# Designs tried in a protein design chat: VHH binders against q07589. Part 4

Target 1, 356 residues: q07589
Amino acid sequence: MSRILVIGAGGVGVITALSLWLKKESDVSLVVRSDYDRVLKHGYTIESCDYGRLEGWRPHHIYSSVEDAASAADNQGYNYIVVTTKNIIDGPVNSRVSNIIRPVLEKNKELHGPQLTTHILLVQNGIDIEKEIWAEFPREQYRYTVLSGIQLIGSTKIGSGHISQVGQDHLSCGAFDPQDAAAIQAANDFVRMYSNEGQNFVEFDPRVRYSRWKKLLYNAAINTSTALVGLDVPRCLEFGVNKKSTEIEVFHPAMREIIAIAASEGIIIEEEFITMFTEITRKKVFKPSMCVDCEKGQLMELEVILGNPIRIAKRNGVATPTLSILYNLLVLVQAKLKERKGLLKFDEKTATLVDE
Below, E stands for the ipSAE of ESMFold2; O stands for the ipSAE of ESMFold2 at other seeds; V2 stands for 0.75 times the mean of E and O plus 0.25 times the DockQ between their complexes.

## First folded at step 1 (VHH)

Design s3 (framework vhh_7b18_3)
Fold by ESMFold2-Fast, scan of step 1:
Structure s3 (fold): chain B 356 residues (1-356), chain A 121 residues (1-121)
Amino acid sequence: as target 1 above (356 residues)
Amino acid sequence: QVQLVETGGGLVQPGGSLRLSCAASGFTFSDYYMGWARQVPGKGLEWVSYISSGGSTEYQDSVKGRFTISRDNAKSTVYLQMNSLKPEDTAVYYCAKDLGYYDSWEAFDYWGQGTQVTVSS
């Protein structure tokens, strides 16, 4: 039976743990932080369009920290670490993915029993998110693989221990290194363990980098623009000059720049997706996750959605006028959020940023 | 594995009616949102209608009152009844799986082959 640790108890993480638990092919542990006391005493209340209504639900094991989960694993360790937390690489050091998973990887390295390879599944937005893990944990010293999870799901924590899922659970899982046979096998095994026929859709992703660039057509153009202006997608489209300027001068140029960056790496994204992504939410009053995060005063996944694409563009000689304007304005929005949270300090007497 | 096959397209005069059908296989049909989109000649792709697993429906304003989407879970089929057809309804109509809410772009990978609808005298 595979031992799986899910890190992140937001809407995505809780439904991930539920799907694995319902399949009955894995031993599921969930790291719950802010809601730990409530969940330990009462379990989760879940209202799911895919899995139904559950009261008092909990996975096999609940821990208040990754450190506690690692300690409780004894000499068996975890076969999978599923990371569903937001990837805010310009945020606090302790929130970095490499720092979050470190206790499990160090414990795995200490094990003297049978060899254990830990499969790290990143269910997070963006491009180049795996590179930090490879840099921080040399593969000569640590036994692990890194897997990509692209999850399209409308799941929100609406209260302490209360999850509402109104969009279908759709997960695409593959290997970041397409030549890593162990990672490919681990991804296929996860798809099997996660699949609940008739309730969710999950598939193996043979082209992880293609899939991540493709999703960035929406995220880098629409999540970003809506976050900047605080409007839902239909309002952005209707409020444009002649009801056309937003899609023609903002969304489509940003999407074309993403396509050009992907092409500079040898990845071709079909032109039809520009139209498809613009149309999918044209008549749906919907605020993308980055817009919601900004409105709640939470830091945005800015670097993995815009920063990394722009850095790749600069290395490959691709022009990004639209993405760069969006990025630089959102850097100011992110700084405002950091200042409000006490993560950034400005000295009004000298009119300068206080550097650490 | 997932298959979507559209039928029912054709030539019809303005004011006429047509019913499109989409036969689905390779997934548990009853659990998924289904929808119809169209590609108008010289224009982009347009969302037409969708139906939830529970039967809730939504329509683009230009087709509201004229088109009706429905599903038959026993036959794994989704339908689009088109009434009072106009020349501007001329398009290739595509059936799609899981067009839902939010950022479900992956649903577009399961669009069918399309069926041509021409409204002309």
Scores: ipSAE 0.000, ipTM 0.214, lowest interface PAE 10.8, mean pLDDT 85

Design s30 (framework vhh_7aqx_2; at its last look DockQ between E and O 0.03; V2 from the best seeds 0.00; counts 0 for: pae E 16.1 > 2, placed apart)
Fold by ESMFold2 at other seeds, look of step 2:
Structure s30 (fold): chain B 356 residues (1-356), chain A 121 residues (1-121)
Amino acid sequence: as target 1 above (356 residues)
Amino acid sequence: QVQLQESGGGLVQAGGSLRLSCTTSGFTFSYYAFSWFRQAPGEEREFVGAISSSGGSTDYADSVKGRFTISRDNAKNTFYLQMNSLKTEDTAVYYCAAYEDTWLGSEYDYWGQGTQVTVSS
């Protein structure tokens, strides 16, 4: 039986833990952090379009920190680490995925040496997110695989211990390294353990790189633009010059630049997806996640969504005039958010950044 | 700009009643679920009750079940906490919070400024 640790107890992480728990094929642990005492006493209240209403629900185990979860593994270790937190690589060092998962990888190695392979599933946005893991954990010292989770779900924490899921869960899971047979098997196993027939949709993704580049059309063009201006997609489209300039001069050029960058990496994304992603939320009055994060004063996933593609473009000689303007303006927005959170300080007497 | 503003707090004798209101602006009210939280001095903020975006589902902390009722009025962009049979341990600052409740939504968190409720014996 697989032992699974879910890290991140927002709307996504809690439903992930619930889906695994309901399948009854795994031992499910969840790291809840600030909500720990409330959830320990009362459990979760969950309103789920997939699973109905649940009262007082807990996974098999809950912990207040990853360190506690690692310590409590007690000779068993974890087969899977599922990371559902946002990936803010320009944020605090302790919020980096490698630092978040290190206690578990070290404990698994301590307990089992070469006997246990740890499967790290990154349910996070962006491109090249697996590369930090490969760089930080040399395979000579650690036995692990890195899996990709692309999830579409409408799930929100509406209070301490209270989750509302109004969008059906769709998860695509695959191996970042398509030549790693152990990773491919682990991804297929996770699909089986997560699938609740008739209630969610779960599939194996044989082409993780393609899928992530394709999703980046929306994220790098639309998620970023709405965050910059603080508007939902319909307003961005309607407020444009002649109701056309936003898609013609911003969204489409940005998406074409992503397609060109992907092509320079050997990944062909079909032009039809430009229209599809432009239209998918045209009539839906809501703000995409990056826009909402910015409004809440939370850091954005800026580097994995926009910074990483631009760095690839520079390396490969691909021009990105639209993406570069979006990126450089959003770097300023991110700095403003960091200053609000105390992660960045500006000295007004010298007009310079402090603690560089 | 999103704004949540609590009102209706004050001093009440034990056994009495109060109704708190949370008025909202800057978002489409019907897309949001709402919660009430409270915080006594020196304690952590604790959950009181929640209402779904449709109004069809409510939930309450065990300490207030049967005494408190949460409701919403979409026409006025306002949601409410009716507090009956108040006890001295209900003394706290009460906060309203809003969360987007959509199929495409991510976790969202808007908070009001709080309103003081003081229950005297």
Scores: ipSAE 0.000, ipTM 0.160, lowest interface PAE 16.1, mean pLDDT 86
Fold by ESMFold2, look of step 2:
Structure s30 (fold): chain B 356 residues (1-356), chain A 121 residues (1-121)
Amino acid sequence: as target 1 above (356 residues)
Amino acid sequence: QVQLQESGGGLVQAGGSLRLSCTTSGFTFSYYAFSWFRQAPGEEREFVGAISSSGGSTDYADSVKGRFTISRDNAKNTFYLQMNSLKTEDTAVYYCAAYEDTWLGSEYDYWGQGTQVTVSS
């Protein structure tokens, strides 16, 4: 039985743990922070379009921190670490993925040296999110693979220990390194362990880089623009000059820039996806996730969605006039959010940042 | 220097109402989620209800659902528990708690000193 640690207890993470638990092939642990005491006492209440109503549900184990989960693994460790948190590399140092997973990797190294391979599944947005892990954990000292999870699900935490899933779960799982046979096998194994036939949809993704660059058309152009202005997509389109300027002068140019950046990395994305992503959201009156995050006062996944593509563009000599203005304005929005959270202080007497 | 101060506790007849207040200082109020907990003698601390940092989500223990209402007033840096239709089993020390409402890796719990609520029949 695989030992799986799910990190992040939002709507995505809880349903991920539930799906694994229902399959009865895994020992499922979940890190639950703010809701820990409530979930310990009452379990989760889950209303799921895939699985129905559950009351008092818990995975096999819950922990209030990754450190506690690592310590509790005793001499066995974890086969999989599934990261469902937002990837905010410009946030607090302990919110970075490498720091979040480090206690588990250190424990596995202590217990097994090079003999235990840990599979790290990143269910997160963005491009180049695997690079931090490769840079921080030398393969001479840590045995791991890095897997990509692209999850489309309508699942939200609507209260302490209360999850509402209104959109069917679809997960694509693959290896970031297509030459890593162990990673490919681990991704296929995860697809099998996660699949509840007739209730969810999960598939192996043989082209992880392509899939993430393609999704970036939506995330880097539409998700970001709606976050900047606080509007759903239909309003962004209808409020534009002559009901056209938003798509013609913002969405489409930003997407063309992403296509050019991807091409400079050897990834060819078809031009028809520019209009496809605009059209599939044109009539859907809801705010994309980054817009919702901003309105809730939460930090955005800004660097992995815009910062990383722009850094690639600069390295490769690709012009990004539209993405650059979106990025630089959103950096200011992110700073405002950080200031509100006490992560950034401005000294009004000197008109300078206070160093911490 | 984070401070949470409860007020509004006291003695009340069954079927009556009380409103507890939690006034806060030493942090930016709008960044924090708040919860009420209660503890009767010889029992473990029990979750009563919570409100998110945005005020958009609330949650309640089953034992108080429909009778208790949580709200927040960002202008006054104050968090409330409106308790209606009180029962003798609601007798406890009530605690206000503040906690960070987002992402892993740094989460602080701050607690008030507690205020006694006694419900007589």
Scores: ipSAE 0.000, ipTM 0.143, lowest interface PAE 18.1, mean pLDDT 86
Fold by ESMFold2-Fast, scan of step 1:
Structure s30 (fold): chain B 356 residues (1-356), chain A 121 residues (1-121)
Amino acid sequence: as target 1 above (356 residues)
Amino acid sequence: QVQLQESGGGLVQAGGSLRLSCTTSGFTFSYYAFSWFRQAPGEEREFVGAISSSGGSTDYADSVKGRFTISRDNAKNTFYLQMNSLKTEDTAVYYCAAYEDTWLGSEYDYWGQGTQVTVSS
């Protein structure tokens, strides 16, 4: 039975752990931070469109930290590390994905050496998110693969230990390196263990980079714009000048720039997806994840959704006027959030940013 | 092992035409998407055009749309850039590049050495 550690107890992480637990083909551990005491005593209350209502639910194991999970007396090592946390590259150093997973990778190496290959599944938005893992963990020293998880689920933590899922659990899982046979096998094995016939939809993704660029049509245009203004998608569309300026002058240009950046890497995304992604939430009063994060005072996944695409565009000579304006304004929103958290200090007497 | 070699560059007058070729070896041609890039002295490298691995989709920079056409010949392991209505602003070193559609990376997997295109008034 595969041992799986899920890191991140938000809406995505809890449902991920639930699906694996319901399938009964893996031993599921979940890292729960702020809700640890509540969940340890009372379990989760889950309202799921796929899995029904559950009260008092817990996975097989609960840990208050990644370090605790790695050091547990009953830890036989982990076959999979599923990372569902936000990927905030410009956030605190200890929040970097490589630093989050490090205790588990070090402990697995210590306990099993070359006998165990650890499969790291990144269920996170953005492009180039796998590169930090390859850079920080030399393959000569660590036995691992890196897998991509693209989740289209609508799942939110609405209170301590309380999860609401209103969009179908739809996961695409593939290998970041499509030449890595072990990663391909691990992705297929994860799909099998995650699949709950008639309840969710999970598929192997043979074109990870294509899928990630395609999702960025929505994330880089709509998540970003809604986060900037604090409005749901229908309000952004209806409040525009003549009820058209948002989609014509903001969403569509941003999406076209993403298509051009992907094309500069040889990945061609059909223009029909501009219409599809604009329409998919037009009549749904829905705030995308970046907008919700901003409203909760949490840092945004700014660099993996806009920063990395713009850097690729600059390297390949692709113009990004719309994405660059969105990015630079959201850098200010991110700075406001950092200031409120004490991560950034401003001196009002000199009107200057105070560097450490 | 893998090689990309450009040909067909040279001097041409404004309003003229050139066809660039990129001949490839060392990989399965039909699995790759292909692109053309260019770089003028003192300027950054810019994207020109791309063609998918199936050949069913193409994309172009706005500056060349309607004037340049990218195509591929799987039997010859070669892809092309047909450049019409050339302008002095098209003067640059042109690079061919290959990207396996399923390969991961922020940049193209393979690059040619470049071929000079000079458009005189």
Scores: ipSAE 0.000, ipTM 0.305, lowest interface PAE 15.7, mean pLDDT 87
ESMFold2 (binder alone), look of step 2: mean pLDDT 79; pTM 0.792
ESMFold2, look of step 4: ipSAE 0.000; ipTM 0.235
ESMFold2 (binder alone), look of step 4: mean pLDDT 80; pTM 0.798
ESMFold2 at other seeds, look of step 4: ipSAE 0.000; ipTM 0.191

Design s31 (framework vhh_8fcz_2)
Fold by ESMFold2-Fast, scan of step 1:
Structure s31 (fold): chain B 356 residues (1-356), chain A 121 residues (1-121)
Amino acid sequence: as target 1 above (356 residues)
Amino acid sequence: QVQLVESGGGLVQPGGSLRLSCAASGFTFDDYAMNWVRQPPGKGLEWVSGISGSGYSTTYADSVEGRFTIIRDNDKKMVYLQMTSLKTEDTAVYYCAKGFDYESPWYFDLEGQGTQVTVSS
């Protein structure tokens, strides 16, 4: 039976663990941080459009840290690490994905050496999110693959130990390296273990980088703009000048710039997706996750959604006037959030950012 | 304008086979999951099967697993339901349904009148 560690106990992570647990083909461990005491004593309350209402639900194992989970797996190790945490590159160093997964990779290497390959599934937004893992863990020293998870799911934590899922679980899972046969096999195996017939939809993704660029049409244009202004999508569209300026001068230009960056890498995204992604949200009163995170005072996935795309554009000679304005304004929003959290200090006497 | 046109239903004996078809138009077909749902006489809607936009992932209700196969042809903008080993309880109006939106592609709208499948001796 595969041993799977899910890291991140937000709406996505908890439903991921539940789906795996319900399938009964894996031993499921979940890392729970802020809600640990509540969940340890009372379990989760889950209201799911796919899985029904559950009270007192727990996966097979719950740990308060990745280090504890790694130590507890000393008899078998983990076959999969599923990372569902926010990927905030400009946040605290200990929140970097490579640092989060390190205890598991070190313990698996110590106990099992070449006999165990760890499959790292990143269920996170953005482009180039896999590259820090390859940089930090030389494949000659560590046995692992890196998998992409694109989750289209409406699931949020509405209270301590309380999850509400109102959008059906749709997961696309594939290999970041399309030439890695072991990663391809691991992705197909994960799809089978995650699939719950009649309850969710899960697919193998043969074109990971394409799928991630395609999702960025929405994330880089709409999640970003809504986060900047604190409005749902229909309000952004209706409040524009003549009810048109937002889509014509903000959303569509941002999406076209993403298409141009993808094309600079040899990935073609059809212009029809600009219309599709704008229209699909026009009449749905919905605040994307970046907007919600900002309103809750949580740091945004700014670098993986805008920073990395803009850096790719700069390397490839693609102009990004709209994305760059969105990015630089959101850098200020991110700094405001960091200041509120005590992660950034400003000295009002000198009117200067404190460099220490 | 979104349109879904179901066809292929009819009268069949228990143990028989039918292939249902759904022709889609008015939306970017590849971006939406497609589903088959059915309504037995005097009962509510029952989800039967779903297929991802790419066609690589399929799911089935327990009642039809192993007997039905959902297929899509993105070039032709068609989705199909191949039904085998039909039972009297499979008698229903069958509807083709698309996902609702980008965040919830598996939520569906019913647009057409469906296609009637009757399984009886």
Scores: ipSAE 0.000, ipTM 0.200, lowest interface PAE 14.1, mean pLDDT 86

Design s32 (framework vhh_gefurulimab)
Fold by ESMFold2-Fast, scan of step 1:
Structure s32 (fold): chain B 356 residues (1-356), chain A 122 residues (1-122)
Amino acid sequence: as target 1 above (356 residues)
Amino acid sequence: EVQLVESGGGLVKPGGSLRLSCAASGFTFSNYAAAWFRQAPGKEREFVSAISSGYSTTYADSVKGRFTISRDNAKNSLYLQMNSLRAEDTAVYYCAAGSYDEFLYPTEYDYWGQGTLVTVSS
């Protein structure tokens, strides 16, 4: 039985742990931070379109920190680390994925050395999210693979220990390095352990980078624009000039720029996906995750959704006028959120940013 | 029997040119995207250039402006015109065909040739 540590107890992380737990093919540990005391005492209340209503649910193990989970691994370690936290590159250094997973990688290395390969599954938005892990953990010192999880799920934490899932659990899992046979096998094994026939949809992803660029058509155009203006998708579309300016002058140009960046790397995304992604939420009154994060005063996944794409575009000579305007305005929104959290300071007497 | 057969490789001096050809048989080549990949000794196989079934082309940054990919569907053939060759271009060059228009990763292609060696040295 595989031992799996899920890090992040938001809507995605809790449902991920639930699906694995229901399948009965893995030993599931969940790291719960702010809700730890409530969940330890009362478990989770879950309202799921796929898995039904559960009261008092717990995975096999619950820990208040990654460090505690690593220490409690005894002599067995963890086969998988599933990271479902937001990936905020420009946030506090201790919140970076590499720093979050470090205690588990160190403990697995201490316990098993090269005999245990740790499979790190990043269930997070964006492009180039795996590169930090490869840079921070030299392969000669750590034995691991990095896997991609692309989740198309509508799951939110609506209260302490309370999860609401209204969109079907759809997970695509693959290897970031398509030539890493161990990573490919680990992804296929995860798909098997995660699959609950008739309840969710989970598939092996043979084209991780393609899938991530494709999802960015929505994330880089629509999540970003809605976050900037604080409106749901249908309002953005209906409130546009002549009910057309948003899709024609903002969404579609941003999507075309993403397609051009992907093409500069040899990945072709058909133009029909511009129409598909614009239409898929035209009649659904909801705010995408980046918009919700901003409204809750939480930092946005700005760098992995917009920053990294723009940096790739600059390296490859691709023009990004629409994405760059969205990015630079959202950098100001992100700074506003950082200032409110005490992470950024402004001196009103001198009218200058206080250097860190 | 599906086959991709490369030809045109050889020894060339820096600054020289070579034209690689790939002959496809056993499937409807015109319905497939096609690509060139290369593998240098001790390195992983890397993307060079691709052309879609609709003739759209994509190039790796290291070869842009120097290499030109083309196809002739009537002859079931794929070509790579390589100009201004560098020592770093030394590799075994592989022809590949895929039913989807993905071009970056080798694992995304359905059919592969045996490769043709290109050596760039003085």
Scores: ipSAE 0.000, ipTM 0.098, lowest interface PAE 20.9, mean pLDDT 86

Design s33 (framework vhh_7aqx_2)
Fold by ESMFold2-Fast, scan of step 1:
Structure s33 (fold): chain B 356 residues (1-356), chain A 123 residues (1-123)
Amino acid sequence: as target 1 above (356 residues)
Amino acid sequence: QVQLQESGGGLVQAGGSLRLSCTTSGFTFSSYAFSWFRQAPGEEREFVGAISYSGGSTDYADSVKGRFTISRDNAKNTFYLQMNSLKTEDTAVYYCAARPGYSWYKTSDYDYWGQGTQVTVSS
């Protein structure tokens, strides 16, 4: 039985652990931080449109930290590390994905040496999120694959130990390197272990980079704009000049720039997706995750959704006037959030940012 | 305003040691990986060593493995190259470089570069 460690106990992570647990084909461990004491004593309360209502639910194992999960691996390692935390590369160093997974990856290496291959599944937004893992862990020293998880679930934590899922659990899982046979096999194996017939939809993704660029049509245009202005999608569309300026002058130009960047690396995204992504939430009073994060005072996934696309554009000679304005204004919003959290300090006497 | 500035270069006798420093400003130091490259007269810039943004991973060119050590100090926005058991073949201009978490080996992957510091190893 595959041993799977899920890191991140937000709406996505808890439902991921639940789906794996319900299938009964894996040994599921979950890292629970802020809610650890509640979950240890009372389990999770889950209200799921796919899985029903559960009270007192726990996976096979829970740990208060990644370090504890790594230490508790015994002589068995983890076959899969599923990372569902937000990917905030401009946040604190200890929050970076490679630092988060390091204790598990080192312990697996120590316990099993070259015999165990660890499959790292990144269930996170953005582009180039796998590249820091490849850069940080030399392949000659570590046996692992990196897998992409694209989740279209609507799941949120509404209280301590309480999860509400109102959007279908839809997961696309594939290999970041489309020519890595071991990664492809691991992705297909995960799809089998995750699948619960009649309850969720999960599929193997043969075109990971295409799928991630395609999702960025929504994330880089709509998540970003809504986060900047603090409005839901229908309000952004209706409040525009003549009820058209937001889609015509902001959303569509941003989406076209994403299409141009993808095209610069040989990936063609059909223009019909501009219309599809604009319409999908037009009449749903819905605040995308970046907007919600900003309103909760939490750092945004700014770099993986806008920073990395813009860096690719600059490298390939693609103009990004709309994405660059959104990015640079959201850098200021991110700095405001960092200042509120004590991660940045401003000296009002000298009117300067205090250096680290 | 992003700046990288090398220091610590100079003349040293073969078998000796030298420590290079690269002081940085204008970006979030902890989010970047850092590398040292060197260039001898008439040659291309070659990779010397790299350190990840966390400091948990390092890599070195085969020619310097076991002799050179790269390290970083996030509190000082500075990273270092400790060069031990220096050889005449180590004579070059040494450049510090910074990049987001991509590849370390290609010069084109690096966003920011220092101006270079001369290291001369005499027999």
Scores: ipSAE 0.000, ipTM 0.106, lowest interface PAE 22.4, mean pLDDT 87

Design s34 (framework vhh_gefurulimab)
Fold by ESMFold2-Fast, scan of step 1:
Structure s34 (fold): chain B 356 residues (1-356), chain A 121 residues (1-121)
Amino acid sequence: as target 1 above (356 residues)
Amino acid sequence: EVQLVESGGGLVKPGGSLRLSCAASGFTFSTYAAAWFRQAPGKEREFVSAIYSGGSTTYADSVKGRFTISRDNAKNSLYLQMNSLRAEDTAVYYCAAKYSRGWYLSTYDYWGQGTLVTVSS
């Protein structure tokens, strides 16, 4: 049986653990931080459009930290590490994905050396999110693969130990390195273990980078714009000049810039997706995840959604006037959030950033 | 066309009571779970209470025994009866509905605009 560690007990992480647990083909461990005591005593309350209503649910194992999960591997290690946390590159260093997974990779290496390959599945938004892992863990020292998980699920933690899933569980899982046969096999194996026929949709993704660029048409244009202005998607569209300026001057230009950056890498995204992504939430009063994060005072996934695309554009000579304005204004919003959290300090007497 | 509109917020003294209402429109309310969340100044939004389509309820530990969630499907309305109010209950209260229809691009929540509850002496 595959031993799987899910890191992140938000809406995505808990439903991921539930789906794996229901299939009964893996031994499932979940890292639960702030909700640990409640979940240990009472389990999870889950209301799922796919999996039904559950009371008192828990996976096979729960741990209060990644370090505890690594230590309690019972000399077997983990075959998969599923990371569902927000990927905030410019946030605290201890929240970096490489730092989060390090205790597990070190313990797996210690226990099994070259006999165990660890499959790291990043269920996170953005582009180039795998590169930090390849940079931090040299392949001559660590045996692992890196897998991409693209979730289109609507799942929210609405309280301690309480999950509400309102959008269908749709996971696309593939290999970040399309030439890595072990990663391709691991992705196919994960799809099989995650699949619950009649309840969810899960598919092998043969074109990870294409799929990630495609999702960025929505994330880089709409999540970003709504986060900047604090409005839902229909309000952004209706409040525009002549009810057209938002889509014509902001959303569509941002999406076209993403298409141009992808094309500079040899990846062609069909222009009909501009219309599809603009229309899909036009009549749904909905605030995308980045807008919700900002309103909750939480740091945004700014670098993986805008920073990395813009850096690729600069490297490849692609102009990004719309994305760059959105990015630089959201850098200020992110700094405001950091200041409020005590992560950034401004000296009003000297009018300067402290420790700059 | 989905809309949630909260009402009933206001000023109340510690130990007092207040009833919040949420009017739902643009969807079949009876098939949805609905919830109350709150956000105090400078704090993260937190769960308060939920009621499921089958009538089952849950409460955050901080409000358990003091607050009662209820729904009226015929009126497409959600309610929160708040008793024994404390200064710590001061927050903007939000109505939320859980909805799943078809394929979605990202996490999806239906939210009202919020109603302010101030508990002060």
Scores: ipSAE 0.000, ipTM 0.102, lowest interface PAE 15.7, mean pLDDT 86

